# VH-VL binders against p57417, part 3

Target 1, 135 residues: p57417
Amino acid sequence: MNNLIDTIKKIENILYSLERILKQECHNLLKSKTSNEEILELIKRKKILFKKLIILSQDRLCLEKEYNIFPPYESNNKLNNYWKKIINTCLILRKLNLKNKIIMNKKFYLNQRFLELSSSYKKSVTYNLDGNLEI

## First folded at step 9 (VH-VL)

Design k2
Fold by OpenDDE, look of step 9:
Structure k2 (fold): chain C 135 residues (1-135), chain A 122 residues (1-122), chain B 110 residues (1-110)
Amino acid sequence: as target 1 above (135 residues)
Amino acid sequence: QITLKESGPTLVKPTQTLTLTCSFSGFSLSEYGVGVGWIRQPPGKALEWLALIFWDDDKYHTTSLKTRLTISKDTSKNQVVLTMTNMDPVDTATYYCARIPYDSEGYYFDYWGQGTTVTVSS
Amino acid sequence: ELVLTQPPSVSAAPGQKVTISCSGSSSNIGNHYVSWYQQLPGTAPKLLIYDNNKRPSGIPDRFSGSKSGTSATLGITGLQTGDEADYYCGTWDSKLRAYVFGGGTELTVL
C-alpha cells in the first residue's frame, strides 16, 4: 500500500509542476511580444512532465489492481485526500491547457512546429519557427 | 560528448558501507526528464538494476535492497552518489552508472560508465 | 520477483539471422517500452534498441526490435563475428516500480 501512496503523491507533484508550467505558458502567450524560444522550452518541459505522468499512471493502475483498491479510495483516507487534490488540479489543468491551446493556435496557426509540439501526436515538422515551409 | 565515470573503493570489508560516486559530463541533472541509475553485475552473471534518481529528485530503489540503498544527487557537481550498507561478499560486482535521456518515451539507459569493480572480502 | 525471460544462449553462422526473445508478465512488457543492450566481452553494456524498435545513432539496421503483447524480440541479420556478445532486454516494472533486466542471452557466432 505504501507504494501506491507514494505513487499517488508523485502524481500529485507532477500535476503541480504542470500547473506551474501551464501558467507560465499562458503568461508568455499573452505577452505582446511572445518569445518563441521561451514558449518552446515550456512546451518541451510540459511534454516531459506528461510522459512521466503516463508512466506514473501506469504504476498506479498496476498497484491498484495489486492491492484491490481504486479511486476515489474510500477505504484509505490518505489516498482519498490526495485524490481530491489530484482531481481539483486536473480540473485546473484542463482549463489552462484549453486556454493555452486556443491562444497558441491563434498566434501560431501557420507554424506547424508549434502545433506539433503542443499536441500529443508527433509528426514530421515541415515549418520553421517563422512559419515558413522547410524543404 | 556524454560521459559517466564511477569512482569509489574497490575493496570493502563485510558489514561496511559502500559509497560510489558517478561523475558525469555532457548533460545536467537540472534538465527536465534526465535521470541517472545504478546497475551492477556480479562476475559471470546478469545485469541487476539497483536505483534511479531523476532531475526532480524522484527516486527508486530495487525492492530487495531498498533498506540498504540510498541514492542522491549533487546537480552543481554533476554527481550522483550511491550508498549501500552492510556489504556482503554476495555484493561483489562491477557497478555501473548510466543515464536516462530526457526525450525518451520509456525508461532506458543510453550512456553507461565503464564500471567499477567492487570486491567484498575479509 | 518478476523476471524477464531470455534464452540463455543462441548461435548461428556468419551471415545468418538470429532472434532473441524476451518474455515477461503484463505488468512489465505489456505496459512499458522495451530496450535492448549489447555487452561485448569485458566491456560495459551498450544501448542497442530503445522504445521497442528504435535504434540509437550508430547502431546498424541489422539490429531490429519488436514487441507484441508480453513479448519482445531482438533481431540480428547478417550476423558478424563482432556480434558475439551478451544481450539483455530491459523494461520498467510498474508493480515493482523498478527497472528490470532480462537474464541475458549469450550469442555465439559459429
Scores: ipSAE 0.857, ipTM 0.938, lowest interface PAE 0.5, mean pLDDT 91
Fold by ESMFold2, look of step 11:
Structure k2 (fold): chain C 135 residues (1-135), chain A 122 residues (1-122), chain B 110 residues (1-110)
Amino acid sequence: as target 1 above (135 residues)
Amino acid sequence: QITLKESGPTLVKPTQTLTLTCSFSGFSLSEYGVGVGWIRQPPGKALEWLALIFWDDDKYHTTSLKTRLTISKDTSKNQVVLTMTNMDPVDTATYYCARIPYDSEGYYFDYWGQGTTVTVSS
Amino acid sequence: ELVLTQPPSVSAAPGQKVTISCSGSSSNIGNHYVSWYQQLPGTAPKLLIYDNNKRPSGIPDRFSGSKSGTSATLGITGLQTGDEADYYCGTWDSKLRAYVFGGGTELTVL
């Protein structure tokens, strides 16, 4: 059980890091003079965090089967509380990601090179009510 | 050029604590997504993964040795330290540190140190 | 009782092709990317293949990798005596929350 709790905590940490990155991205995109280098660095970091999140999601799914417990973890108060925080953070991330995608497309519409490098904005990462990772 | 080098005692007695240092150059654990892991290999035997630590201080340890292993990093010195308590002759092996890069889909070790052989005498 | 199973040894003549299998489960190979390592006698392991089928710079294209289901395969063509080594597969395992190596395969070039 402690391995599942640890995995959930690691997932929560990644999601908080993604929220910070998306907020930094929004701030940079709204500035009159935007540094493409700063935006590309944030996109790189987001991709790295998505990789970790995908791997952690597989860890969670395997451990859920092993322990025979599933989201929203109603039989375990600690896990249930962590899961509620994860769901709320995912909703925030979806809103931020969509906002940033719209701003990015408007600002760099004719810049095909930049949009190709930022193609990760075509996807978002969420957990559905069944606990499956959605990209 | 990326290099890693293991250092520490080559001979320890049973029950002693082994401390190994991985010193590296050509990269930093301040680099987003990068990690360093430890792998050992008993003489004539297969590779055995021990532990790893990422840039964000996220850590994993092999389950069978979790209570004996501690991994830590000093980013300013470009070092990762592995501590293994209660050494036993079965722990005699060559110990490697290796880098986990950020620019991939999976975890793997792209650069390895030359290894340091640790003998646990009875 | 290794998590990843490899044949203990394989052999072939110079110039031939050899394949080395790595068999696992859904908690490892089935859902994670596989890497392959070469260990020449008396040396540290060296990366050959990552992300199932990608070669790092400096690895000849006669080394190839593939994955199907819960199994992975390393292929070596144009076999040379310098290829005599131990070969290990490796990947993440989500049940163990750990990196795992196969037991290794000793390649002999006749």
Scores: ipSAE 0.807, ipTM 0.917, lowest interface PAE 0.7, mean pLDDT 89
Fold by ESMFold2, look of step 9:
Structure k2 (fold): chain C 135 residues (1-135), chain A 122 residues (1-122), chain B 110 residues (1-110)
Amino acid sequence: as target 1 above (135 residues)
Amino acid sequence: QITLKESGPTLVKPTQTLTLTCSFSGFSLSEYGVGVGWIRQPPGKALEWLALIFWDDDKYHTTSLKTRLTISKDTSKNQVVLTMTNMDPVDTATYYCARIPYDSEGYYFDYWGQGTTVTVSS
Amino acid sequence: ELVLTQPPSVSAAPGQKVTISCSGSSSNIGNHYVSWYQQLPGTAPKLLIYDNNKRPSGIPDRFSGSKSGTSATLGITGLQTGDEADYYCGTWDSKLRAYVFGGGTELTVL
């Protein structure tokens, strides 16, 4: 069970990092002097964190099957508490991502290359009714 | 130019603790997404992954040696340190450190050190 | 390292093609990207293939990789005597939460 708890903690840490990045992105997009280089760096970091989430999601799924326990992990208080934090963070991430996408499109509508690069990195993290990570 | 180099004792006695340092240049663990891992190879045997550490201090250890291994980093020194306790003659091997790059879909090791051979003898 | 299975040896004549298989499971090859490493005698391993089928700069296109289901294959065409080496597959395993290498394949060019 400790391997699943550790995996869930790692997922939570990545989601917090994504929240910080999305907030930084929003702040930069709302400034009158927006740095394209800084925004592109934040988009790169999001891609890197999504990669880690995809791998961690496979770890979680394998361990869930092995231990025969599934979200929201009602038989384990520790896992259940982490899962609740993850769901709340995902809701915050969806809201921030949508806001940033709209601002990005309005600010850079003439820069097709920049918008194409940004769209490939604006995937959102979701969990379906079965608790599976979808990006 | 990316390089990695392993350093530490080449001879240890059984039960002693081995400390190996990976010193690298041409990249930094402040770079988002990068990591460094340790792999060993006993004489005439296959590669065995031991541990890895990422830029965000995320860590993994091979399960069979988890209680014996500690991995840490010093980003300012461009170093990663592996500590292995309770050494045994079966741990005699060449030890490599290697980089995990950020710009890929999977994990893999793109640059390797030359390796350092550690002999454990009574 | 019994998690990924490779043939212990393969051989072929110069100029021919050889393939090296790597057999795993859904917890590793089935859901994760495969890499291949070449280890020439007396040297450290060198990356040949990453992300199943991509070549790093400096690796000629006669080296190729592929993945199907829970198995991966390294292909080498136009064999040269300098290709004599041990070859390892590697990938992440989600059950072990670990990187795993195959047992290695010794390539002999006859």
Scores: ipSAE 0.804, ipTM 0.916, lowest interface PAE 0.7, mean pLDDT 90
Fold by OpenDDE, look of step 11:
Structure k2 (fold): chain C 135 residues (1-135), chain A 122 residues (1-122), chain B 110 residues (1-110)
Amino acid sequence: as target 1 above (135 residues)
Amino acid sequence: QITLKESGPTLVKPTQTLTLTCSFSGFSLSEYGVGVGWIRQPPGKALEWLALIFWDDDKYHTTSLKTRLTISKDTSKNQVVLTMTNMDPVDTATYYCARIPYDSEGYYFDYWGQGTTVTVSS
Amino acid sequence: ELVLTQPPSVSAAPGQKVTISCSGSSSNIGNHYVSWYQQLPGTAPKLLIYDNNKRPSGIPDRFSGSKSGTSATLGITGLQTGDEADYYCGTWDSKLRAYVFGGGTELTVL
């Protein structure tokens, strides 16, 4: 049972880390000047955290089967409390992830439209090293 | 470019505590996804995983030795330390530290130290 | 008791193909990526295969890995005398929450 508790705690910690990363991503995406390099780095970190989360989830599932205890862990108050926190954080992550995707898509769309418009006026428009438009 | 090196005593008396240090270069434990583990190999025997520590200070220990093992990191020094209490002759082995890369799908050790031989004897 | 089972030894003549099996369970090979390590006599282990079938830089294509179900296999074609070594499979085990190695296989080139 202690192994399961420990695993759940580790999952919670990873989710908190993901929340921090997604917030940073959102912050960067909303800047007037967004750095593609910074966004790519955050994406890389997200991927790494997700990989670890997958492994931890597999550990959880295996231990649940072994101990014959499953979410929401009603028979164990400590586990249940941690699980509630996990669920709450997951909801936050879902919202943040969706928000970031929307912002990113809008930005890409606007950049593309701007390039097309600029080309029609014989203006040379390029992207700089940071991925921002230069006229 | 990436190197790991084990250091510590090569001779330990029974019941004493072994402290091994893994010094590495070419990477940092501040990097997301990176981990460092300890593996030992008794003479003529198979590899045995002992412990693992990740960049986020997440730690794992082999169950059979959990009460005896402690793994820690000093990111500023690029070092990982393993302590093993109550040493016994059966713990005589070559001890390796090795890296888990940040870009891996699974856990594996891509770079290894040369190993340090620890003999437990009266 | 070993969680991953390997044959203790395999042998073949130069130029031949050999396979080394690694048998596990759903808690390890069944759910996690398998790696293989080569250990030449008197040296530290070297990563040979990672993520079931990927080769690190510098590893010849004579070495291959595969996974099916709860078992993994290392293949060596065009066997050379320099391939004489101990080979270990390794993977994560979710039940133990530990990295686990096989018992090792001694490859002898005849």
Scores: ipSAE 0.836, ipTM 0.931, lowest interface PAE 0.5, mean pLDDT 92

## First folded at step 11 (VH-VL)

Design n3
Fold by ESMFold2, look of step 12:
Structure n3 (fold): chain C 135 residues (1-135), chain A 122 residues (1-122), chain B 110 residues (1-110)
Amino acid sequence: as target 1 above (135 residues)
Amino acid sequence: QITLKESGPTLVKPTQTLTLTCSFSGFSLSEYGVGVGWIRQPPGKALEWLALIFWDDDKYHTTSLKTRLTISKDTSKNQVVLTMTNMDPVDTATYYCARIPYDSQGYYFDYWGQGTTVTVSS
Amino acid sequence: ELVLTQPPSVSAAPGQKVTISCSGSSSNIGNHYVSWYQQLPGTAPKLLIYDNNKRPSGIPDRFSGSKSGTSATLGITGLQTGDEADYYCGTWDSKLRAYVFGGGTELTVL
C-alpha cells in the first residue's frame, strides 16, 4: 500500500506545480507587455508536467487494480486524505485553466483583427490546446 | 556537448559502503524535466537499472535494492551521487550514469557515461 | 525474474534483415513507451530508438522500432558487421514503479 500512497503524493506535487504555473501564466497574460519567451517557457513546463502526470496516472491505476482499492479510498485514511487534497487542487486547476483559456481566446481575436487591419499580408494565427501562439 | 562521467572507488570490500559520483556537463538539473539515473551491468550480464533522480528532486529506486540505495543531487556542482550500503561480491559490476531528457513522451536514457568498474572482493 | 523477455541471440548474414522481440506486460510495454539501446563490445550503451519508433539524430533508418500490445520489436535491415552488438529494450513499469531493461540480445553478423 505504501507504493500507492507514494504515487498519490507524487501526483499531488505535480498538481501543485501546475497550479503555480497556471497562476504565473494568468499574471503574465494580464500584463499588456509580456515577453513571448516567458509565456512559451511556461507552456513548455506545463507540457512536461502533463506528461509526467500521465505516467503517474498509469502507476496509480495499476496499483489500484493490484490492491483492489479505488477512489475515494474510504478504507484507508491516508489515501482518502491525499485524494481529497488532489480533488480540491483539480478543481482549482480547472478554474485557472478555464480563466487562462478565455484570456488567450480574447487575445487571439484581438491579434487576428490587428493583423487584418495593419498588414497587407495576413498570416494564420491560432492557439494550440495548451495556449501557445502559433504563426 | 553533453557528457557524463562516473567516479569512485574501483575496489571495495564486502560490507563497505560504495559512493559513486556522476559528474556531467552540457546540461543542468536546473533544466525543467531532466533527470539522471544509475544503471549497472555485472560482467557478461544484462543491464540493471538502479535509481533515478529528476530536476525537482523526485526519486525512484529499484525495489530489490531500495533499502541499500540513496540517490541525491548537487545541482550547483552538476553532480548526482549514488550510495549503496553493505556491498557484496554479487554487486561487482560496471556502473553507468545516464541522462533522461525532457523532450519525449516516455522515459529513456539518451546520453551515457563510459562507466566505472567496481569490484567487491574479500 | 526478467520483466522484459528478449531472445538471447539472433544472427543473419550481411545485407539481410533481423528482428529482435521484447515481450512484456500491460504494466510496462502495454502502457508505456519503449526504447532500444545498442551496446558494442567493450563500450557503454547507446540509444537507438525512443518513444517506440523514433530515431535520435545520427541513427540511420535501417533501424526501426514498433510496438503492438505488450510486445515491441527492433528491426535492422541491411546488416553490417558493425552492427554486431548486444541490444536491449527498456521501458517504465507502473507496478514496480521502476525502469526495466530486457535481458539483452546478442546479434551476430555471419
Scores: ipSAE 0.749, ipTM 0.893, lowest interface PAE 1.0, mean pLDDT 88
Fold by OpenDDE, look of step 12:
Structure n3 (fold): chain C 135 residues (1-135), chain A 122 residues (1-122), chain B 110 residues (1-110)
Amino acid sequence: as target 1 above (135 residues)
Amino acid sequence: QITLKESGPTLVKPTQTLTLTCSFSGFSLSEYGVGVGWIRQPPGKALEWLALIFWDDDKYHTTSLKTRLTISKDTSKNQVVLTMTNMDPVDTATYYCARIPYDSQGYYFDYWGQGTTVTVSS
Amino acid sequence: ELVLTQPPSVSAAPGQKVTISCSGSSSNIGNHYVSWYQQLPGTAPKLLIYDNNKRPSGIPDRFSGSKSGTSATLGITGLQTGDEADYYCGTWDSKLRAYVFGGGTELTVL
């Protein structure tokens, strides 16, 4: 059970890191003169964090099966509390990510695919020139 | 050019603590995605993963030695340190440090140190 | 606990093709990328294949990797005497939260 708790904590930390990066990305995007290099670096960091998140999520899933405990972890108060934080953070991240996608799309004509920030939602979203969901 | 080098005692007495240092160049542990791990290989035996530390101080240890192993990093010095307590002759091995790159889809070690041979003997 | 099983040894003549298998004891290997390492006698391991089938710079195309299900395979074509070495597969194990190496395969060039 300690392994699962540790994994969940690590997931939470990655999510917090993502939040920081997304906020920084937003800040940069809102500048009158946005540095493409800076944005690219942030994108790189996001991708790295997402990859780690994926691995951690896989760890979580395996451990959940091992311990026969699953979200929202009602049988374990400690895990449940962490999970609530994770969920809340994910909601924040989703909003930030959406905002950044719209700004990027409009500002740079970047119709690039963005990953969903929740491990449960491995979906990439593409926006058109109007900032609307395309696929 | 990326390089890693292990340093530390080559002879340790039983029950003593082994401290190994991995000094590296060509990359930084401040770089997102980067990790450094320790692997050992007893003479004539297979590789055994010991521990891993990432840029964000996320750490992993092999379960069998978890209570004996500590991994830490000094980003400013480009060093990773492994400590192993209560050494035993069975811990005699060549110890390697190796890098996990940031661009990996999975975890793998792309650059290795030359290894340092540690003998545990009274 | 994930165990990666490799044949203890393989052998072939120069110019021939050899394959080294790496079989996982659990489904975890199916979820993570496999890497391969070459260890020449008396030397440190060298990355040979990463992410199942990718070659690092400097690794000749004679070396190839593949993964299917819970099994990975290293292929070596045009075998050379210099290929005589130990080969290890490795992957992350989510259950153990550990990197796991195979038992290694000794390749002998006849």
Scores: ipSAE 0.563, ipTM 0.835, lowest interface PAE 1.1, mean pLDDT 90

Design n5
Fold by OpenDDE, look of step 11:
Order: structure tokens, then C-alpha cells, then sequence
Structure n5 (fold): chain C 135 residues (1-135), chain A 122 residues (1-122), chain B 110 residues (1-110)
């Protein structure tokens, strides 16, 4: 049972890390001058955290079967409390992820429209090394 | 470019505590996804995983030796330390530290130290 | 006992093909990526295959890996005398929450 508790705690920690990363991503996306390199780095970190989360989830599932205990872990207060936190964090992550996707899509759309508009006026518009428009 | 090197005593008496240090270069334990593990190999025997520590200080230990093993990291020094208490002649082995890369899909060890031979004898 | 099972030894003549099996369970090979390591006599292990079938830089295409169900296989074609070594499979085990190695296979080139 201690192994399952430890695994759940590790999952919680990874989710907190993901929350931090998504908030950083959001912050960067909302900047007037967004660094493409920074966004790519955050994406890389997210990917790594998700990989670890997958492995931890597999550990959880295996241990649940072994101990014959399953979410929401009503028979174990400690597990149940951790699970509630996990669920809450997952909801936050879902909202943050959706928001970031929307912002990213809007930014790309606007950049493309600006390029098209500029080209019509014989202006040379390119992207700089940071991924921002250079007029 | 990436290197790991084990250091510590090569001779330990029974019941004493073994402290091994893994010093590495070419990467940092501050990098997301990176881990460092310890593996030992008794003479003429198979590899045995002992412990693992990740960049986020997440730790794992082999169950059979859990009460005897402690793994820790010093990111500023690029070092990982393994302590093993109550050493016994059966713990005589070559001890390796190895890296888990940040870009891995699964867990595996891509770079290894040369190993340090530890003999437990009275 | 060992969670991953390998044959203790395999042998073949130069130029031939050999396969080394690694048998596990759903808690390890069934759910996780398998890696293979080569250990030449008197040396540290070297990564040979990772993520079931990927080769690190510097590893020749004579070496291949595959995974099916709860078993993995290392293939070596065009066997050379320099391939004489011990080979280990390894993977994560969710039940033990540990990295696990096979018992190792000694390859002899006849």
C-alpha cells in the first residue's frame, strides 16, 4: 500500500510541475514579443513530464490491481485526499492547456494575415529568429 | 563528451557503510528528463539495478536493499552519491553509475562509468 | 528471482545470425520499452538498443531489436568474433517500481 501512496504522490508532483510549465507558457504567449525558442523549450519540458506521467500511471494501475484498491480510494483516506488534489489539478491543467492552444492559434493566424497584407503593399515582412514579425 | 566516473573506497569491512560518488560531465541533473542510476555486478554474475534519481529529485530503490540504500544528488557539483549500510561480503561487486537521457521514451542507460570494484572483506 | 529471463548462452559461426530472447510479463516488457546492453569482457556495459528497436549512434545495423507482447528479441546478423560478449535486456517494472535486467546471455562465436 505504501508503494501506491508513494506513486500517487509522485503523480501529484508531476502534475504540479506541468501546471507551472503551462502557466509559464501562457505568460510567454501573452507577451507582445513572444520568444519562439522559449515556447519550444517549454513544449519540450511538457513532453518530458508527460512521458514520466505515463510511466507513473502504469505503475499506479499495476499497484491498484495488486492491492485490489481503485480510485477514488474510498477505503483509504490518505489516498482519497491525494486523489482529490490530483483531480483538481487535472481540471486546472485542462483549462490552461485549452487556453494556451487558443492563444497560440490566434497568434499564428494574425501573423499570417499580417504577412499577406504586407505583401499586398510591397512591404518586405519576415520572421526574425525569435519567431516575431519583422517589418 | 558525456562522461561518468565512480569514486569511493575499494575495500570495505563487513557492517561498514559504503559511500560511492558518481561524478559526471557533459550534462546536468537540472535538465528535464535526466536521471542517474547505480548498477552493480558481482564477479561473474548479472547486472543488478540498485537505485535511480531524477532531475526533480524523484528516487527509486531496489526493494531488496531499500533499507540499506540512499541515493542523493548535488546538482551544483554534478554528482550523485550512493550510500549502502551494513555491507556484507555478498555485496562485493563492480559498481557502475549510468545516465538516463532526457529525450528517452522509456528508461534506459545510454552512458556508463567505467565502474569501481568494491570488495567487502574482514 | 529474475524478472526477465534470458538464455544463459548462445553460439554461432562467423557470418551467421543469432537471436537472444528476453521474456518478461505485463508489468515490465508488456508495458514498457526494452533496451539491450552489450558487455565485452572486462568492460562496462554499452547501450546497444533502446526503445525496443532503436540503435544509438555508432551501433551497426547488424544489431536489431524487436518486442512482441511480453517478450523482446535481440538479433545479430553477420556475426563477428568481436561480438563475443554478454548481452543484457533491461526495462522498467511497474509492479516493483524498479529497473530490471535480464540474467544475461553469453554469446560465443565458434
Amino acid sequence: as target 1 above (135 residues)
Amino acid sequence: QITLKESGPTLVKPTQTLTLTCSFSGFSLSEYGVGVGWIRQPPGKALEWLALIFWDDDKYHTTSLRTRLTISKDTSKNQVVLTMTNMDPVDTATYYCARIPYDSEGYYFDYWGQGTTVTVSS
Amino acid sequence: ELVLTQPPSVSAAPGQKVTISCSGSSSNIGNHYVSWYQQLPGTAPKLLIYDNNKRPSGIPDRFSGSKSGTSATLGITGLQTGDEADYYCGTWDSKLRAYVFGGGTELTVL
Scores: ipSAE 0.839, ipTM 0.933, lowest interface PAE 0.5, mean pLDDT 92
Fold by ESMFold2, look of step 11:
Structure n5 (fold): chain C 135 residues (1-135), chain A 122 residues (1-122), chain B 110 residues (1-110)
Amino acid sequence: as target 1 above (135 residues)
Amino acid sequence: QITLKESGPTLVKPTQTLTLTCSFSGFSLSEYGVGVGWIRQPPGKALEWLALIFWDDDKYHTTSLRTRLTISKDTSKNQVVLTMTNMDPVDTATYYCARIPYDSEGYYFDYWGQGTTVTVSS
Amino acid sequence: ELVLTQPPSVSAAPGQKVTISCSGSSSNIGNHYVSWYQQLPGTAPKLLIYDNNKRPSGIPDRFSGSKSGTSATLGITGLQTGDEADYYCGTWDSKLRAYVFGGGTELTVL
């Protein structure tokens, strides 16, 4: 049981780190001049944390099966409390991620539109738009 | 160039505490996603993973030795320290430290130290 | 009782191909990426394959890796006498919350 509690705490820590990164991303996207290097670093860190979260999720699933206990862990008050924190943080992360995606779409779309008006001979690359806006 | 080097005593008496230091260069544990682990190999036997520590101070230890192992880092010195209590002759092995990189899908050890041989004699 | 099982030895003639198997379970190979390590006599292990089938810089393409279900395979073609070594598979195990190595396979080039 202690291994499952420890795994849940590690998941919670990763989720808090993702929340901080998404808030930093929002702050940088709202600046009048946005540093590409800073945003690319935040995207890299999100990817790293998400990969670690995937491994921790496999740990959790294996331990849940072993102990025959499952979310929301109603039979264990300590696990249930950690799980409630995780769910709340997940909801916050979903909202932040959607907000950042919308902001990035608006900035990228406007920049490509100005390039089209300034250079009639060359059009924006649509596959680049999808690659830049999905992170 | 990424390098790791193990240091510590080469001879330890039974019941003593072993302290090994991994000193590395070419990377830092301030780098997001990076980790360092310890692996040992008794003479003529297979590799045995012992412990690892990540940039965010997240730690794991092999279950069979959990109560005997402590792993810590000093990021400013580029060092990771392994402590193993209550040494026994069966703990005689070559001890390696190795790096876990950030840019992969799974965990693995991409750079290894040369190893340090520790003999536990009665 | 080993978590990852490898044959204790394999052999083949120079120029031939050899494969080394690594058998595990859903808590390790089944849900996690596999790596392979070469250990030449008297030396530290060296990474050969990571993320199931990727080669780090400097590893020739005659070394290959694959994974199917709960089993992984290291392939070595064009065998050379310098390939005589011990080979280990390794991966994460979610039940143990630990990294695990196979027992090792001694490759002999006849």
Scores: ipSAE 0.753, ipTM 0.894, lowest interface PAE 1.0, mean pLDDT 88

